# Designs tried in a protein design chat: VH-VL binders against q9ut70. Part 4

Target 1, 155 residues: q9ut70
Amino acid sequence: MTIYAFYIYSRKCECVFAHRWKPSDRNSMETLVSQLEQNSIEDDMEKLIFGVVFSLRNMVKKITADQDQFMSYTTSKYKLHFYETPTNLRLIFITNPKIDSLTHVLQQIYTTLYVEFVVKHPLYTHVPPSAEEGGINCEIFRITLDRFVRTLSCF

## First folded at step 15 (VH-VL)

Design s04
Fold by OpenDDE, look of step 15:
Structure s04 (fold): chain C 155 residues (1-155), chain A 124 residues (1-124), chain B 107 residues (1-107)
Amino acid sequence: as target 1 above (155 residues)
Amino acid sequence: QVQLVQSGAEVKKPGASVKVSCKAFGYTFTGYYLHWVRQAPGQGLEWVGWIDPYYGGTNYAQKFQGRVTMTRDTSISTAYMELSRLRSDDTAVYYCAREGYSYGRGYDNYFDSWGQGTMVTVSS
Amino acid sequence: DIQMTQSPSSVSASVGDRVTIACRASQSINKYLNWYQQRPGKAPQLLIYKASSLQSGVPSRFSGSGSGTDFTLTINSLQPEDFATYYCQQSKSYPLTFGGGTKLEIK
């Protein structure tokens, strides 16, 4: 498995959806989270991810006078893939660093899955007891997303 | 309402195999990981492993590697756990349990629904 | 493997009492700790997940706290149906492991 996690951030910069795939053991992303938690950064992974993306996005736009787009960020341990919708929704994949850009996949997820199950069919959204206010609580979206991602050749 | 219904009690000889079934109701069977946990009489709980009902992927505790096989039949929303080369210390109630899902993070290895349990007795 | 230790192994209390059960991990598990209740002859039921999140349908008299290695389950104002065995379970790493259980008995 080469895809570790998926995140959606609202236009208000809040993480409204998070999904981490689990193989037979903790993946690199979970290991990273664990390390951060050990350093007293518990439950701040989502904020940290957003902060990095925010900074890189702004840097790219500033350097190129808004003529370039932030696509991905790669380390020796993972690759962050980025897509921002016209409505300023931010979709993020965390994958193995060897995976090619999945920006087009993120766009597809937005146009086909998010729009279909979250925007057009809001009645499919349920508020789980443990869900934070404003989060995406749509089981159909989650299940369909999971299945879709698993069909990717890089998964 | 989420419900997991397991097969009936089993009595086996040492060296034999046992296959326990777990049928799921009230939710999308292939949308949740399913775990197996056992409990010896008068003792605590022991994790056996999990299965992904959609793709059939599995993860077994090392203790049971080579002896346990988890499978599923999606057409009837049923999961199976087979344990081979049974020993007396395999005598336990075996539970299937659905892994819960947190929409802020995903799967987190907690069990929000349990089967009623299947007693497996291994004796000479 | 991560070892989970519960204390006490048994506790006697009366209806209306406040009861606290402790769970300790052999290494840090952050907040990856769940609590279950098991009544005699029944399957376990989830009470708390992620150290402090109350499972849907569980009475608010149940609460969980802790992080790292030390965790606590608290039952405020015990009810008759609360007399059971309670287990903690770590979900930090595989294999998943349970505490030895705490039997809550009526005084």
Scores: ipSAE 0.439, ipTM 0.837, lowest interface PAE 1.4, mean pLDDT 89
Fold by OpenDDE, fold request of step 27:
Structure s04 (fold): chain C 155 residues (1-155), chain A 124 residues (1-124), chain B 107 residues (1-107)
Amino acid sequence: as target 1 above (155 residues)
Amino acid sequence: QVQLVQSGAEVKKPGASVKVSCKAFGYTFTGYYLHWVRQAPGQGLEWVGWIDPYYGGTNYAQKFQGRVTMTRDTSISTAYMELSRLRSDDTAVYYCAREGYSYGRGYDNYFDSWGQGTMVTVSS
Amino acid sequence: DIQMTQSPSSVSASVGDRVTIACRASQSINKYLNWYQQRPGKAPQLLIYKASSLQSGVPSRFSGSGSGTDFTLTINSLQPEDFATYYCQQSKSYPLTFGGGTKLEIK
């Protein structure tokens, strides 16, 4: 498994959906989360991810005058893939560093899954008893997302 | 309402195998990881392993490697745990349990729904 | 493997009392700690997940706290139905492991 996590951020820069795929053991992302938690960054992982992306996009904007040129960044432990929709939603993949750009996959997730299950069929969204208010609590979306991602050649 | 219904009590001899079933109701069976946990009489809880009901992937505790097999039949939303080469210390109540899902996090290996348990007695 | 140790193994209390149960991990598990209640002859039920998140449907008198290696389950104003055995469970790494349990008995 080379895809670790998926995030959706609203136009208000709030994380509205997060999913971590379940490896047989803790993957690099989980290790990173653990390390961050040890540094008292417990519930701020999603904020941290967005903050990094925000900063990098700002840098790209200053250098190239086009923040849309930001596609991904890579570390020795993971690669972050980024896509911003025309509606200013931000979709993010966290993967193994060796994985090629998944921007097109993120776009596909938006157009085929998010639009279908979250936008066109808002009634599919249910608030699970344990879910926090304000997020995307759509079981069909997450299940379909999971299945879709698992069909990717890079998974 | 989420409900896990397990098969009835089993009595087996040492060396035999037992297969316990767990039928899921009230949710998408293939959308949640399913775990097995056992509890010897008067003892604590012991994790056996999990299965991905959709793809069939499994993860077993090392203690049970080579003896346990977890499977599922998606057509009837039923999971199975088979334990072979039974011994007396395998006597326990075996539970299936659904892993909870946090939509802001994902899977966190907590169990939000449990079956009623299946007593497996291994005696000569 | 991560060993989970609960204390006390048993505790006697009265209805209306405040009870605290401790759970310690042999190594840091961050917030990957869950609490379960098991009544006699019944399956365990989830109370708290990720150290402090209250499971839906669980009374607010239950609360969890802690991080790293030391965790606490607190029951405020004990009710008759609260007399049961409580287990902590780490979800940091495989194999998943449980504490030995704390039996809460009526005084």
Scores: ipSAE 0.621, ipTM 0.876, lowest interface PAE 1.0, mean pLDDT 90
Fold by ESMFold2, fold request of step 27:
Structure s04 (fold): chain C 155 residues (1-155), chain A 124 residues (1-124), chain B 107 residues (1-107)
Amino acid sequence: as target 1 above (155 residues)
Amino acid sequence: QVQLVQSGAEVKKPGASVKVSCKAFGYTFTGYYLHWVRQAPGQGLEWVGWIDPYYGGTNYAQKFQGRVTMTRDTSISTAYMELSRLRSDDTAVYYCAREGYSYGRGYDNYFDSWGQGTMVTVSS
Amino acid sequence: DIQMTQSPSSVSASVGDRVTIACRASQSINKYLNWYQQRPGKAPQLLIYKASSLQSGVPSRFSGSGSGTDFTLTINSLQPEDFATYYCQQSKSYPLTFGGGTKLEIK
């Protein structure tokens, strides 16, 4: 598989949603993905992603205010795909480094899934809920997201 | 209330196959990974593998590769584990277990609900 | 494979005692460590996930701690229903592996 994880960061640079996909027996890169997970401390990985998101937030803020922002960042082991809304909500994929940008997919997730299930959630007092409040905990959102991502040809 | 109900005990001869079922109640069956874990009499727990009930993808522990097949029928919220070419050391209680989901972390390979277990005895 | 070693294999204690069970991983597993209780003849039941997070419905006398390779499960005020075998399980990498178990016997 080529898509490893999806994250949502709030305006306050808090991780309010995280979803990781599991390898399958059919995945020829299973060893590489397992090695990446084995060699990383999960809390430290999220802190690293936060640092990258925070740095990108500052750079984008200086360049283009109040517009959608699309960006990617590639290392030898993974590619970060970044989409930021005008309200500074940040949607992120972590993928295999060799695939094309998925920022259009991130925007689609925002406009169809996030808006429908998170923004319109009847029990959220503010959107997104803070990480301290448990973040985005909507089951239909996470299940629909997972199913949508698995239909992508690059998955 | 989340509940996993497994099929009844099986007695098999060496070389045969067994198929254990696990029916899910009280949650969205296709929204959670389902694992199989076994426990030989008087022994500890051993992970067999998991199935993604929505897509049908699986991951098996290497010692079971080629002998285990995990399937499901989403219309009846039921998962199956079939183990072939049975040996006496396959005698165990086989559990299905649902993987929990942490909304701030995702799937974390912990088992928040377990079936009652199915005893599979392999003897002459 | 990541080997999980529990100690002690068995412990006897009285109601009201504080009991600590250790679990050691052969490699760092960060905080990807879970604890289960198995009463005789029953399926395992989740107590603690991610080293220290208490599962819903589990009494607060249970707690978990540790990271890296060394982890502990603590029962602060032992009750008669806590007679069981306790297993740790690493959840960092496949195959998922369990400790050998610690049988807790009430004196």
Scores: ipSAE 0.452, ipTM 0.778, lowest interface PAE 2.6, mean pLDDT 84
Fold by ESMFold2, fold request of step 27:
Structure s04 (fold): chain C 155 residues (1-155), chain A 124 residues (1-124), chain B 107 residues (1-107)
Amino acid sequence: as target 1 above (155 residues)
Amino acid sequence: QVQLVQSGAEVKKPGASVKVSCKAFGYTFTGYYLHWVRQAPGQGLEWVGWIDPYYGGTNYAQKFQGRVTMTRDTSISTAYMELSRLRSDDTAVYYCAREGYSYGRGYDNYFDSWGQGTMVTVSS
Amino acid sequence: DIQMTQSPSSVSASVGDRVTIACRASQSINKYLNWYQQRPGKAPQLLIYKASSLQSGVPSRFSGSGSGTDFTLTINSLQPEDFATYYCQQSKSYPLTFGGGTKLEIK
């Protein structure tokens, strides 16, 4: 398993969607995903994602227009892949550190899945729904996303 | 409208195998992990493992590793648990259970829908 | 393995009473605790997930609290249908484990 999690953060830097993939392990949930699910680790990870997203965005504004240089962040344990839309919606993958950039995959998720199932959702009064409203709770979006990601060769 | 319907009770001899089925209704079968949990008569609950119905991947409790096999047939929305080399202490009600999905967190290992249970009796 | 201890093992109470059931984990499970109700001869049913989130369709007289190692299920104003066995379950690590159960009986 090489892709651990996917997130969508709103313009207000709220997490409005999260999806995590389970490892097929005999004896442990001790993966990056399990660590992300712990209450205290989850708070730290949320701050880390916000800090990385904010830092990467501000660096791009000051240094270059090359989005690929500023669309990922790598540690010894994981790699964060980042894509921001013109309306400041932020799509994020957390993966194995050895995975090539998934920025184009994030762009495709936005232009196809997010637009089709979230933007066009008949019952959402605004897009994305706020975290207080439960965020993006569209079953077809999350199932279609899950299936799409599982078809990737790096999954 | 979520419903899990399991196969009927089984009586087996020690050393035999049993295969329990769990048919899903009212939701997208391949969109949710399925777990198996058993309960010996008069006892508490014991987790056996899970299956990812889309991929077919599994994760078994160490106690059952090597004796349990979980499979599914997506065309009929049905999951199966086979337990081999049965012993008298395998006598229990076996439940299938769907893992809930928490929008904003994903899969969190809680069971929001349960089958009615299948009694498996292992007697000499 | 994370051991889950429930107390008391049984409780006698009357309709209208307030009952609390405790569950303790052998190590921190943060908020990864769920509560189930099992009526005699029936499958378990989810009441509460993530320590305090009420499952859809569960009456508001049920509530959960706690984090870390110590958790409580509270039932306000008991109804006749609440007489059952209650189980806690940790959802942090495999193998997933359940408490021994608390049987709630009518006085």
Scores: ipSAE 0.418, ipTM 0.769, lowest interface PAE 2.8, mean pLDDT 83

Design s04
Fold by ESMFold2, look of step 15:
Structure s04 (fold): chain C 155 residues (1-155), chain A 124 residues (1-124), chain B 107 residues (1-107)
Amino acid sequence: as target 1 above (155 residues)
Amino acid sequence: QVQLVQSGAEVKKPGASVKVSCKAFGYTFTGYYLHWVRQAPGQGLEWVGWIDPYYGGTNYAQKFQGRVTMTRDTSISTAYMELSRLRSDDTAVYYCAREGYSYGRGYDNYFDSWGQGTMVTVSS
Amino acid sequence: DIQMTQSPSSVSASVGDRVTIACRASQSINKYLNWYQQRPGKAPQLLIYKASSLQSGVPSRFSGSGSGTDFTLTINSLQPEDFATYYCQQSKSYPLTFGGGTKLEIK
């Protein structure tokens, strides 16, 4: 398995959707995510990941005119893929460091899955619910996302 | 309402096998991991493993590796746990349990719905 | 494997009392700790997940706290239906493990 987690962050810097794939190996992403969270006092892992991503995007913005060049960030253990919509909805993959950028996949998730199942939902409000309200609570979106990601050749 | 309904009590001899079923109602069966947990009479809880009902992937506690098989039939929303080479210390109530999903956090290995339990008694 | 130790093993209390139950992990589990209630002859039921998040439908008299290795379940103003056995469970790593239980009995 090469794709470990998917996140959506709102304009208000809240993690409003998270999905993690269970590892086939006990030393996999679930353990990695838990290790990353050991450095926080009361933070959701999702809020911590957003803080890192936002800081990195700001750094790229300062050193390059082409802001879309910051579409990924790689460490020895993982690669972070980032896509931001015009309304400041932020979509993120955490993956194995050795795979190609998935920014186009993130954009596809937004345009085909999020729009179809969340935006076109009869109760859509144009702003995702806050994290305290349970975030994006759409079962069909979650299940369809999970199935879609599992069909990717790099999964 | 989310509901998990398990098969009835079983009495087995040492060395036999038992297969317990767990039928799901009130939710999308293939969208949630199912776990099996057992409880010996008058004792605490012990995790056996999980199954991904969509793909059929499994993860078993090492203690049960090689003796347990978890399967499912998605057409009837039913999961199964088979335990082979039964011993007297396998006597327990076996529960199926659905792993909860937090839409802001994903899967977190907590069990938000449980079956009623299936008593398996192993006696010679 | 992560070992979970509950204390006390039993508690006698009266309706209206406030009770605390402790759970300790053999290594840090951050906030990956869940609490269950098991009434006699029934399956366990989730009370609290991720240390302090109250499951839907669980009365507000239940609360959880802690992180790292030390966790507490608190029951304010005990009701007759609260006399049961309580289990903690770590959810950080496999195998998932449970505490030995705390039986809450009527005085």
Scores: ipSAE 0.398, ipTM 0.760, lowest interface PAE 2.7, mean pLDDT 82
Fold by OpenDDE, fold request of step 27:
Structure s04 (fold): chain C 155 residues (1-155), chain A 124 residues (1-124), chain B 107 residues (1-107)
Amino acid sequence: as target 1 above (155 residues)
Amino acid sequence: QVQLVQSGAEVKKPGASVKVSCKAFGYTFTGYYLHWVRQAPGQGLEWVGWIDPYYGGTNYAQKFQGRVTMTRDTSISTAYMELSRLRSDDTAVYYCAREGYSYGRGYDNYFDSWGQGTMVTVSS
Amino acid sequence: DIQMTQSPSSVSASVGDRVTIACRASQSINKYLNWYQQRPGKAPQLLIYKASSLQSGVPSRFSGSGSGTDFTLTINSLQPEDFATYYCQQSKSYPLTFGGGTKLEIK
């Protein structure tokens, strides 16, 4: 397994969905989370991830005058993949460092799964479509997402 | 509303095999990992392994590798655990248990629903 | 494998009492610790997950605390139905392992 986690952040910079795939043992991402927990950053992992992405995104925009797109960054332990929708929704993958950019996959997840199950069919979730606040508690979305990700060649 | 219903008690001889079933009600069977845990009489709990009901992937404790096989029939929302080459120390109540899902985290290896248990007795 | 040790193995108490049960891991498991209750002749039931999160439907008199290697389950104002065996379980790594259990008996 090379895909570790998936996150969705609202336009208000709040994590509205998070999923971590089951490893045989704790993977690099879980190890990182464990290390952060030991440093009293127990419930701030999602915020930390967004902070990094937000900073990098803004930096890229300043350097290239909004003509460039932030796609990913890589460490020795993981790669973060990024996609921002036209509505300023942010989708993120955390994977093995050797995995190529999954920005196109994130875009596909948005157009085929998020739009279908969360936007077009608001009855699938307890969260109103207009309220990006409160989180996405949509079972159909998470199950379909899991199945989709497992079909990826890099999984 | 979530309910796991297991098959009845079994009595087996050493060297034989036993297959226990677990039928799921009240939720999407293929949407949750299913675990097996056993408990010898008067003893504690021992994790056996888990199965992904959708794809059929499994993870067994090393102690049971080569002797345990977990399968499922999605058409009837039923999981199976087969244990072969039975020994007297395999005598225990075997439980199926659903792994809970926490939004914001995902699967995290805690068991939010349990079957009623199946007593398996191995004796000569 | 991660070894889980509970203490005490048994404890006697009365209705209305406050009881604490300890669970120790052989290595750090962060907050990956769950608590179960098992009544005689019944299957275990989840009480607490992730060290301190109360499972839906569980009375608020149950609470969990701790991180790293040391954890505690607390039952405030014991009720008659609380006399049972309690187990801790680590979810840090495979194989998943349980403590030896703590039997709570009526005094």
Scores: ipSAE 0.530, ipTM 0.857, lowest interface PAE 1.1, mean pLDDT 89

